# Ledger of designs, part 15: VH-VL binders against Uncharacterized protein B0228.1

Target 1, 207 residues: Uncharacterized protein B0228.1, of Caenorhabditis elegans (q09220)
Amino acid sequence: AVVTPSIENHKMENASVTISKVPISHRPRGFTAGSDSKKLAVQRFKLLISDFLSDAQLSKSIDVAAVGMHKGKSMDDILDDVYTRLRRTLSTKQISELAKAQKGLVEDLDEKSAKLVKARVKRMIVYSFDPAAEQIHKYATRPSMAFALIAETINERFVGSVKDLIRDVLTPKEYDIFRKHYHPHIFKLDNIGNNTEAVRTTTHETF
Key: E = the ipSAE of ESMFold2; O = the ipSAE of OpenDDE; V2 = 0.75 times the mean of E and O plus 0.25 times the DockQ between their complexes.

## First folded at step 6 (VH-VL; framework fv_ivicentamab_arm2)

Design k1 (from i05 with heavy chain V100Y; at its last look DockQ between E and O 0.03; V2 from the best seeds 0.00; counts 0 for: pae E 15.3 > 2, placed apart)
Fold by ESMFold2, look of step 6:
Structure k1 (fold): chain C 207 residues (1-207), chain A 122 residues (1-122), chain B 110 residues (1-110)
Amino acid sequence: as target 1 above (207 residues)
Amino acid sequence: EVQLVESGGGLVQPGGSLRLSCAASGFTFSSYAMNWVRQAPGKGLEWVSVIYSGGSTYYASWAKGRFTISRDNSKNTLYLQMNSLRAEDTAVYYCARTPYEWFGELSYFDYWGQGTLVTVSS
Amino acid sequence: AYDMTQSPSTLSASVGDRVTITCQASQSISSWLAWYQQKPGKAPKLLIHKASSLESGVPSRFKGSGSGTEFTLTISSLQPDDFATYYCQQYNSYSPESYTFGGGTKVEIK
């Protein structure tokens, strides 16, 4: 059905006022049911993944993640499930570009270090989403609420924090090499605010 | 743990057709690129075709138009449809798995089946 | 479009010998080369990937080396279980259209 934010909020507020016995069942601020929440989550997740993945691929990935979080699966298992299913949708061009990135990473590091770098990146993504996954499992009474909670969690500040954690878990050399082969085409790794601030500070403080 | 079992080989006349199957177990089949590699009696290994987890395919130039690779992820099964068979297609046909990495692709064959013999003779 | 030339085609050796098998690429494949062992009547088995990375469970007497256009597989002390045919395979391309095996080297008992 067609649901607008204004009409949905008005109906929800009336229902909430009438029967609000579950303390945590109150709809989050800005809740938009179904399609709109998922579209917002897709656009916010692109702040990390870029245009490498299509909207359809991201939408399906978010479906897998939301169901897993709602069911209380571990974030490690959820990310494994997400990537396993995402991989089934990759085009020939995407496969070739991932092969190129992999080979570049191995050539500039070595095979063992390349695996460890990617494992640490994956681990930071897992770590960043654990609190949200716990809240979604605890409070989402249905999958559509999980979409809304994901969208509210994934904002520009949250994505920036994920990028900072990825930078911090790697040595500067490891990060530069990972970025060389994966950014910006596959992952968006720069925080524009931090980069602008760092550049301005370095320029003024170089003496 | 990983098992690949080919079947469907046999004797066929030139110009005939045959469908090979490879039953996979011990891993998440739908996530792996799968290959056919053949070996004529007493000869070396020759890559035939690959199908990626999402259905994209590639073929050796000599196989294009005659061979079709496919997969059924719900049955964990890889297929090779071979048409217009010739005497030179006589070989053991192996299925082989290509490993992958998180946001990375690899291109060697980490597990092989025991093969199925195809003989093309009148 | 990489041609792989493997030599020798056949070698005869005794248990305890050091044997060396060579694989030559027609142009640089960096280190993107795998080695396989195939015993008579059996399927190939992956020994080494990325020129020198030994697969788990492969005896340490097997050593891969090389980069660019010339690669070697060395067996430091040949054992009875090592009489087999060995194949190299390049995977430098980003897709499989040009995946190429060498012609093989049969290691037989003398």
Scores: ipSAE 0.552, ipTM 0.765, lowest interface PAE 2.0, mean pLDDT 82
Fold by OpenDDE, look of step 8:
Structure k1 (fold): chain C 207 residues (1-207), chain A 122 residues (1-122), chain B 110 residues (1-110)
Amino acid sequence: as target 1 above (207 residues)
Amino acid sequence: EVQLVESGGGLVQPGGSLRLSCAASGFTFSSYAMNWVRQAPGKGLEWVSVIYSGGSTYYASWAKGRFTISRDNSKNTLYLQMNSLRAEDTAVYYCARTPYEWFGELSYFDYWGQGTLVTVSS
Amino acid sequence: AYDMTQSPSTLSASVGDRVTITCQASQSISSWLAWYQQKPGKAPKLLIHKASSLESGVPSRFKGSGSGTEFTLTISSLQPDDFATYYCQQYNSYSPESYTFGGGTKVEIK
């Protein structure tokens, strides 16, 4: 009697994680000059999210995102567009580092599980930036206005919330493995007390 | 410049075996997923197998059990072991690179070799 | 399984003509579609990914459009170098079926 092992189709119960919409109360503060806002966005991104990309790469990525948001593209499409552009400019070293992280992730999980983890992370990022994208689409009359809003959106509270969401949608094991391979170089996941060097907004008082 | 050069093709009898090689250069081979795609004479393209940078392998349903994809990163070489070959396996076999994706959802082929012809005939 | 159907299988056109090739998916693949060009005796060359993103070095006369189940490759003004066979390929899911190609469209001289 060959006991055919019943492959129990573990119905991955779609745990409807009711992701509480973090109310981005972004009152459009005064639109600083587009160039300064973009620089600020780059700096905040490096500080709070990832320093893996160069300033030039981030600047261009923000351009793509800003235009996409202004046009009302989905954040998913925007991220894909950003990545499509980035992959053309990534250095051999950067590619190697990403590959190493991926390899590690796959070794600790498997290819399918690793892909799912990344997909969940991406979804949380998309979800988190959707409100900002919607605001930009509705209220930005120029793509340059998007820079200010992006810069404002990228703050400690917001990034912390995104990290929390990522933690919540992954199992503890998945999170630990993801952190092991992607933190800190690709993604800053730890709330390490960043020495907030006060990016002194030199308010050039144009007298 | 990215280069992929297939070799190992030739004439083989039905039931025979053949091992194809693909020499890669111009990029960090170990960082990329690599594929085999074949094309029967006068026919379309058919995906055969993929091996990821992490070593995971996947096969077309028809290729499972007969074909084995492997890689030697120290030699920048991709391999395809083909066993129990059939007449319908007659094709040009291409090695192709999958671009690396940050979030891992994209599976297209950005670079191709020139292919190597495998002829299975009695 | 994602089946890809290309039409037409063969297209005769003249230099300067507008050419349109269609690829239909059996189910929605969002924008996860690539287009390839293959000349006789040569390897395929990637033209477009993500339904509409041109690869580097691809002439602007090539345009990809569509989403979901219907996709189109358009050559605005056919050049002598464009006579080739074109293939679409879907990559919507992580499975062996994610590598399925269309049947191809041969663009030949009239």
Scores: ipSAE 0.165, ipTM 0.720, lowest interface PAE 2.6, mean pLDDT 87
ESMFold2 (binder alone), look of step 6: mean pLDDT 89; pTM 0.925
OpenDDE, look of step 6: ipSAE 0.069; ipTM 0.674
ESMFold2, look of step 8: ipSAE 0.431; ipTM 0.698
ESMFold2 (binder alone), look of step 8: mean pLDDT 89; pTM 0.917
ESMFold2, look of step 9: ipSAE 0.000; ipTM 0.450
ESMFold2 (binder alone), look of step 9: mean pLDDT 89; pTM 0.925
OpenDDE, look of step 9: ipSAE 0.027; ipTM 0.622

Design k2 (from i05 with heavy chain S31Y S56R; at its last look DockQ between E and O 0.03; V2 from the best seeds 0.00; counts 0 for: pae E 16.8 > 2, placed apart)
Fold by OpenDDE, look of step 6:
Structure k2 (fold): chain C 207 residues (1-207), chain A 122 residues (1-122), chain B 110 residues (1-110)
Amino acid sequence: as target 1 above (207 residues)
Amino acid sequence: EVQLVESGGGLVQPGGSLRLSCAASGFTFSYYAMNWVRQAPGKGLEWVSVIYSGGRTYYASWAKGRFTISRDNSKNTLYLQMNSLRAEDTAVYYCARTPVEWFGELSYFDYWGQGTLVTVSS
Amino acid sequence: AYDMTQSPSTLSASVGDRVTITCQASQSISSWLAWYQQKPGKAPKLLIHKASSLESGVPSRFKGSGSGTEFTLTISSLQPDDFATYYCQQYNSYSPESYTFGGGTKVEIK
């Protein structure tokens, strides 16, 4: 009786990480002039996005996002639109930097895993901005209002929460690899206050 | 400027083999996924294969087992090894670059070579 | 597999004409469609990606539209340089197996 070992298909239970929606209390504070709001939004985005993008590129990206949000587009679509627009203005060098990061990610993981990691990151971004987008769609009657709301939404706390969420949805290994290739030159993944994360990467190499 | 230059095309008998090359310049070759796309005379475009920056390869269903895509990053060269060639493989073969975006490689082609003609005939 | 049906296969038009080419997907591909122009004896040239995004250097007379299963490429006023074959290509997924082209539309002079 040849006992065929039943390959227990360990169904990797997709642990549905119930990501608690951070309530964005956006009471429309006094709308600063649309131009100032946009500038502020640009500055706030720099908390997450590296300076490898110019202010002009960021500004234009915010324009696309603001319009998209105002029109009630999905954040996924908005991000795609933003990138599409951004890509038109990206220099060869900038594109190469993205490609380099991608290549590195793929080399350290694999093609499939790299795609999954990026997809998860994207989803976390989308998830984080969805509440804001809904509010902007609901309350922004003018593009200038959208800018203001975007600027108000994107703050250190918000960005920190996004960063934390990204970290939480990735395995430590995935996160370290992602960070290795994307931080800080593309994404600023470190929270300004937590100098403590630099110490954890050194200890795992010794075992 | 991005340039892709195919070579290695020619006349080959049925059952024969041929290796195509694509020399890339004007960009960091090793960072990009590269593709082969072919076009039979008077026909449309048909994707053949892709090799990603990480080295993973994919093939059209009809190309599997007969075609092998590879790359030498040190030479900025893409290759297509074609075996067991058939008359229906007669085509201009193009190398094409896949653009990248924030979240990875896209699945369209932003730059193309001029192509190299492969003729499979007795 | 995503099948792409392009129509018409051939289109005769005059300079100045409005030309419309259609591409139909067998299933929804969202906006993940590219358009290429190919002149005789030349390599294809990317015109549009994401259904409506013009590539750099492409004249504004070219317009891509559509989503889901129906897409159109419109040339608002056909120029002599526009006589070529046009192809749509879907890329709905990151799977390379989704690299499917339409059959092409030859735009020729009337």
Scores: ipSAE 0.039, ipTM 0.660, lowest interface PAE 3.2, mean pLDDT 85
Fold by ESMFold2, look of step 6:
Structure k2 (fold): chain C 207 residues (1-207), chain A 122 residues (1-122), chain B 110 residues (1-110)
Amino acid sequence: as target 1 above (207 residues)
Amino acid sequence: EVQLVESGGGLVQPGGSLRLSCAASGFTFSYYAMNWVRQAPGKGLEWVSVIYSGGRTYYASWAKGRFTISRDNSKNTLYLQMNSLRAEDTAVYYCARTPVEWFGELSYFDYWGQGTLVTVSS
Amino acid sequence: AYDMTQSPSTLSASVGDRVTITCQASQSISSWLAWYQQKPGKAPKLLIHKASSLESGVPSRFKGSGSGTEFTLTISSLQPDDFATYYCQQYNSYSPESYTFGGGTKVEIK
């Protein structure tokens, strides 16, 4: 019948490969952290993940995530904290767009399946980013280093791996329906696959 | 009002051990990096150790292996365990707070305790 | 890693004098420098951070300036309460073991 890939196999491979190969000790000597690093993280998030949120909303979300990671909170708790803060800042237009996407997902799947799809997507984000959060907790000797580490984690290769895992844990039908209602405005699901130079050039100009 | 109160100083023999405490109040202790800074009689200031809000620790090279910084966030207390004490460790030991912004680096000391005297002598 | 040299070591002055204390870093520390005041038997008190940013409650006669390797603390009109020892401290590093204090400048009554 249908062969379903293991979530644990995909999570461990992608998380280990990307995060463990960008150690904090290799940052240039004299690098200053702070607003430049957070601006880079915002720019990379908008390029690779989503331009649905404003710069102010992203900046605050990164603040919440950085505090949680520095304190060693689980990625589950960090995402819940980010969402709790973020939902209070959404505009009427953003709320309407999210409601439309949710309604479409439910109509095309059903309420139970729509919940499972969203839960699986969240689970893959958690599994993929937990090791990064642990590295940030372990190696960020100051809270401001968390911004630089977050910016380094949000890169084309790592984000692409997370997107591949999301597709692998959904059936083709589930993925197509999720993509139909959320991509690209709410959540970018296509990889900037074969153009590493474009992402690297953009990162260089920002930093 | 931010308050830092050190205790646990006193007279100790060379090779002995002593544990210092710093009781913190008037701020959310778990959000701040905390430091020990010492001053030998008639001498300047010397940084000893830091523990960050996430639990990471760093030590002056001369303290590494002999001193251990720790914190208990549930009790709002910073500790310094000092082992293998020597005469040159005689100093007033200050507890000091590093200010922390959500998204910036700050590594100076905005609040200091009154200090506790450690005397290492036979 | 960044040695700080502070001069003079001792300074004699009268009330009303303009006093200038210098701090020199062995390599550039940008503006990541703090100044502290310490009176005998008391803990240090933060006066200035980021080379020139005056802490709340510190009298405006205190002024910090400089960047790179050369920094000054100026007291425009010395008051009786200003006779103390002053320390600079650099914090230009991601590693805290490189945070160093200057040797201090004792300001005495003449």
Scores: ipSAE 0.000, ipTM 0.426, lowest interface PAE 16.8, mean pLDDT 79
ESMFold2 (binder alone), look of step 6: mean pLDDT 89; pTM 0.922

Design k3 (from i05 with heavy chain S53E S56K, light chain S31D S93D; at its last look DockQ between E and O 0.04; V2 from the best seeds 0.00; counts 0 for: pae E 11.3 > 2, placed apart)
Fold by ESMFold2, look of step 6:
Structure k3 (fold): chain C 207 residues (1-207), chain A 122 residues (1-122), chain B 110 residues (1-110)
Amino acid sequence: as target 1 above (207 residues)
Amino acid sequence: EVQLVESGGGLVQPGGSLRLSCAASGFTFSSYAMNWVRQAPGKGLEWVSVIYEGGKTYYASWAKGRFTISRDNSKNTLYLQMNSLRAEDTAVYYCARTPVEWFGELSYFDYWGQGTLVTVSS
Amino acid sequence: AYDMTQSPSTLSASVGDRVTITCQASQSISDWLAWYQQKPGKAPKLLIHKASSLESGVPSRFKGSGSGTEFTLTISSLQPDDFATYYCQQYNDYSPESYTFGGGTKVEIK
């Protein structure tokens, strides 16, 4: 179900996981556009999500996304627009690496299951970013303002919550296979944590 | 080489309908936002409508409800369906491409067709 | 939509003259402004985008300048091929509904 940007305790019908527990930033407190807000958005994307793409590729992708969000396009259409324009700039190396990841996913699952896994991941991204896109549509009257709102949305807490949701919406097998072929080179699926001893000593990994 | 060729203009009575076409070649049509811009005889330029590569559309307020922009990417063709035509719709109609290199470049028109004349009179 | 005021409406000039056309916006549009040339019976042709960026194949005698609310198109030495109508267009807003053209400046033979 589609819920308003203020999400607290919601559950998806007939699902083993709660999809609507993603914290969403609503109306940014520092709504002041900076002269380098797009560079900040690029930097945060590379740090938290993926450094597979170049700064130029990300800068163009953010331009396309900001225009789409300002015009009130759906996140599905925005992601399709970004991909359509981005693919014109991918290097031969990047294309081969994406093809290898896709081939591995299909080999370890099958074509139908691989399509479903990718569709579920895309659906969670769309669901998570729709409220931010609406905020940009309503409040960003200039490109620099849209860039500032995008940069604010791409933060450790929000991105971490989206990553957790992706893990929860896939079966353990599906997630392990997706991670095997896409993490960390194409998608960073682990959260950025503090580099303190307390984090290292209080966490345990059981597999 | 980028080419845009409009067709489908002509003489039509008030209240009538007409469909314009714009055949595109020399570029990846499906990757570009496409526009219609009109010019009444002896007058200035007036933006009519845009369709983005993903299919989203926007219209000038006076065109909304009467005109429908569409595209067929498999035929590299842009369309404008014009209904309930009025005398003030008499103009040359141009198709125009929005460049895609950078953010601000999505909003001006780098290539234009030669236009097709629509005349609305009885 | 931002109001665009273009002046003069008509300009008489001779071959070799320096010609200056002014375009003013009712609010700041930074440098998000384009210039077009249109000859009688022909389609418009993009000359300049982002106030001063000359399009490929456009003669170097064309120069755009300005930012904020005031912009100029200068033709340093008018040629016979330059007698045409010139339009400015702002594209500062994200919404196409607010893309507006100036009223045009017709450059005629004196």
Scores: ipSAE 0.005, ipTM 0.449, lowest interface PAE 11.3, mean pLDDT 80
Fold by OpenDDE, look of step 6:
Structure k3 (fold): chain C 207 residues (1-207), chain A 122 residues (1-122), chain B 110 residues (1-110)
Amino acid sequence: as target 1 above (207 residues)
Amino acid sequence: EVQLVESGGGLVQPGGSLRLSCAASGFTFSSYAMNWVRQAPGKGLEWVSVIYEGGKTYYASWAKGRFTISRDNSKNTLYLQMNSLRAEDTAVYYCARTPVEWFGELSYFDYWGQGTLVTVSS
Amino acid sequence: AYDMTQSPSTLSASVGDRVTITCQASQSISDWLAWYQQKPGKAPKLLIHKASSLESGVPSRFKGSGSGTEFTLTISSLQPDDFATYYCQQYNDYSPESYTFGGGTKVEIK
C-alpha cells in the first residue's frame, strides 16, 4: 500500500498585517495664504515624488486632490483622478520612464507579483492619506483651506511613515526590486537620514 | 502617434494555420503589454491573449493550446500563431495595447489596430 | 468568470436625446470597467476607464458611472457622430479571464 503522501496544501494564511493608523493631529492651525500653501504642498510632495514630475504637474495634481478631499471623495478615487489627469499631461519621455520602470518590475518579479506590489504601494498611500482627507473634508470650507491642510499634513514625518509602510508591506525582495526600478527617479523611497539602507543593497550583490 | 497595424489575415481551411502580425509604432513597444482581441462578424468583442513586457502570456480558455502569442521587440511586432483553426474562429482580429498604469493591477485597451480579417471556410 | 450583460442590445434615438446604456456584471468588479465606442468597419475606441474616467479627447457629453455590479454610460445629448456600438469591458482580475466584454449596445438613428 504505497501511502501517497497527501501534499497538505498549506493554505498560506494571508497574515493580515494590521497596519496601525498613524494618528494625524490636524488641528486647523492658522491658514497661510492659499497660494503659499499650495507651493508649500508642492514642496512637501517632492519628499515622496521625484523631479520626474514638474512643479506645474504637481501643482495641478494637488488641485485635483484638494478639490477631491474637500468634496469628500475617497483617496482611492482621488488618486485615480490625479493619475488620470496627470496621464493627459505627461510627456512622451515621462510615459516612457514609467513604462520602463514597470517593465523592469515585471521582469524581476512577474506580471502578477508586479501588479500586487503596485497595488500594495497604492493602498499604503491611500491608507496614509485617508485620515487627512477626512479632516480636510470636515474642516475645509474653501479650497484654499484644503491646500493649507494638505501642506500641513505632508511633512517629513508623515512622508517617512508612508515610506515605512510601503517597505513593511512588501517583502524585502519585493521592496528591493521596487526600489531598483522606481527609486529615486520616480519615487523617493529612502528616508532622509537613514543611510543604513544603502548598505543592505550592496551586500546582496556579493552573494 | 501610436499606431497599430495588423496583417496576415486571409482565407484558411478548417484545420489550417495562420500567423498574424501587428506592427507597432509611435511608442516604446517593449514597455507595453499587448493583446489580441477578436470580433466575429456581427458579434461582440472577445479577448484572445495577452503578452506582457516580461514575456509572460495568458490566453482565453478557448484559445489555449491552439493560439500562441509572441512578440519581437526588435521589430516592434506582435504575433499570433493560430493553429487548428475552426469556422468559429472567423473574425476580425485586433491587436490592442494595454496602457501603462501607475498603480493599476489590471488592464484595459487604450489603442487598437484596424484589425485583420481571418476567414475559416472550406 | 465575470459575465458582462449590456442593455439594451439596440437603442434607437434622435440627435439631442439623452442616451443611457447599462452594463451589469455577474459579480462585483469594483470600478474596473472600461467603455468603448466602435463604428462600423472601425476599431474600437476607448472612451472611459475606471468606470468614470474620461479618456483624453472624448467629449464631456459622455459620462460613465457605477460601481460593483451596475454601470452606466450616458450620452447627455446625442450627436450625429455618436451613432455606434458601445461595449463595456471589465478588468477586475489579472487572470486569463480578466478581459470580458459586454455584448454591445448599438445606438442607431431613429
Scores: ipSAE 0.024, ipTM 0.639, lowest interface PAE 4.7, mean pLDDT 85
ESMFold2 (binder alone), look of step 6: mean pLDDT 89; pTM 0.916

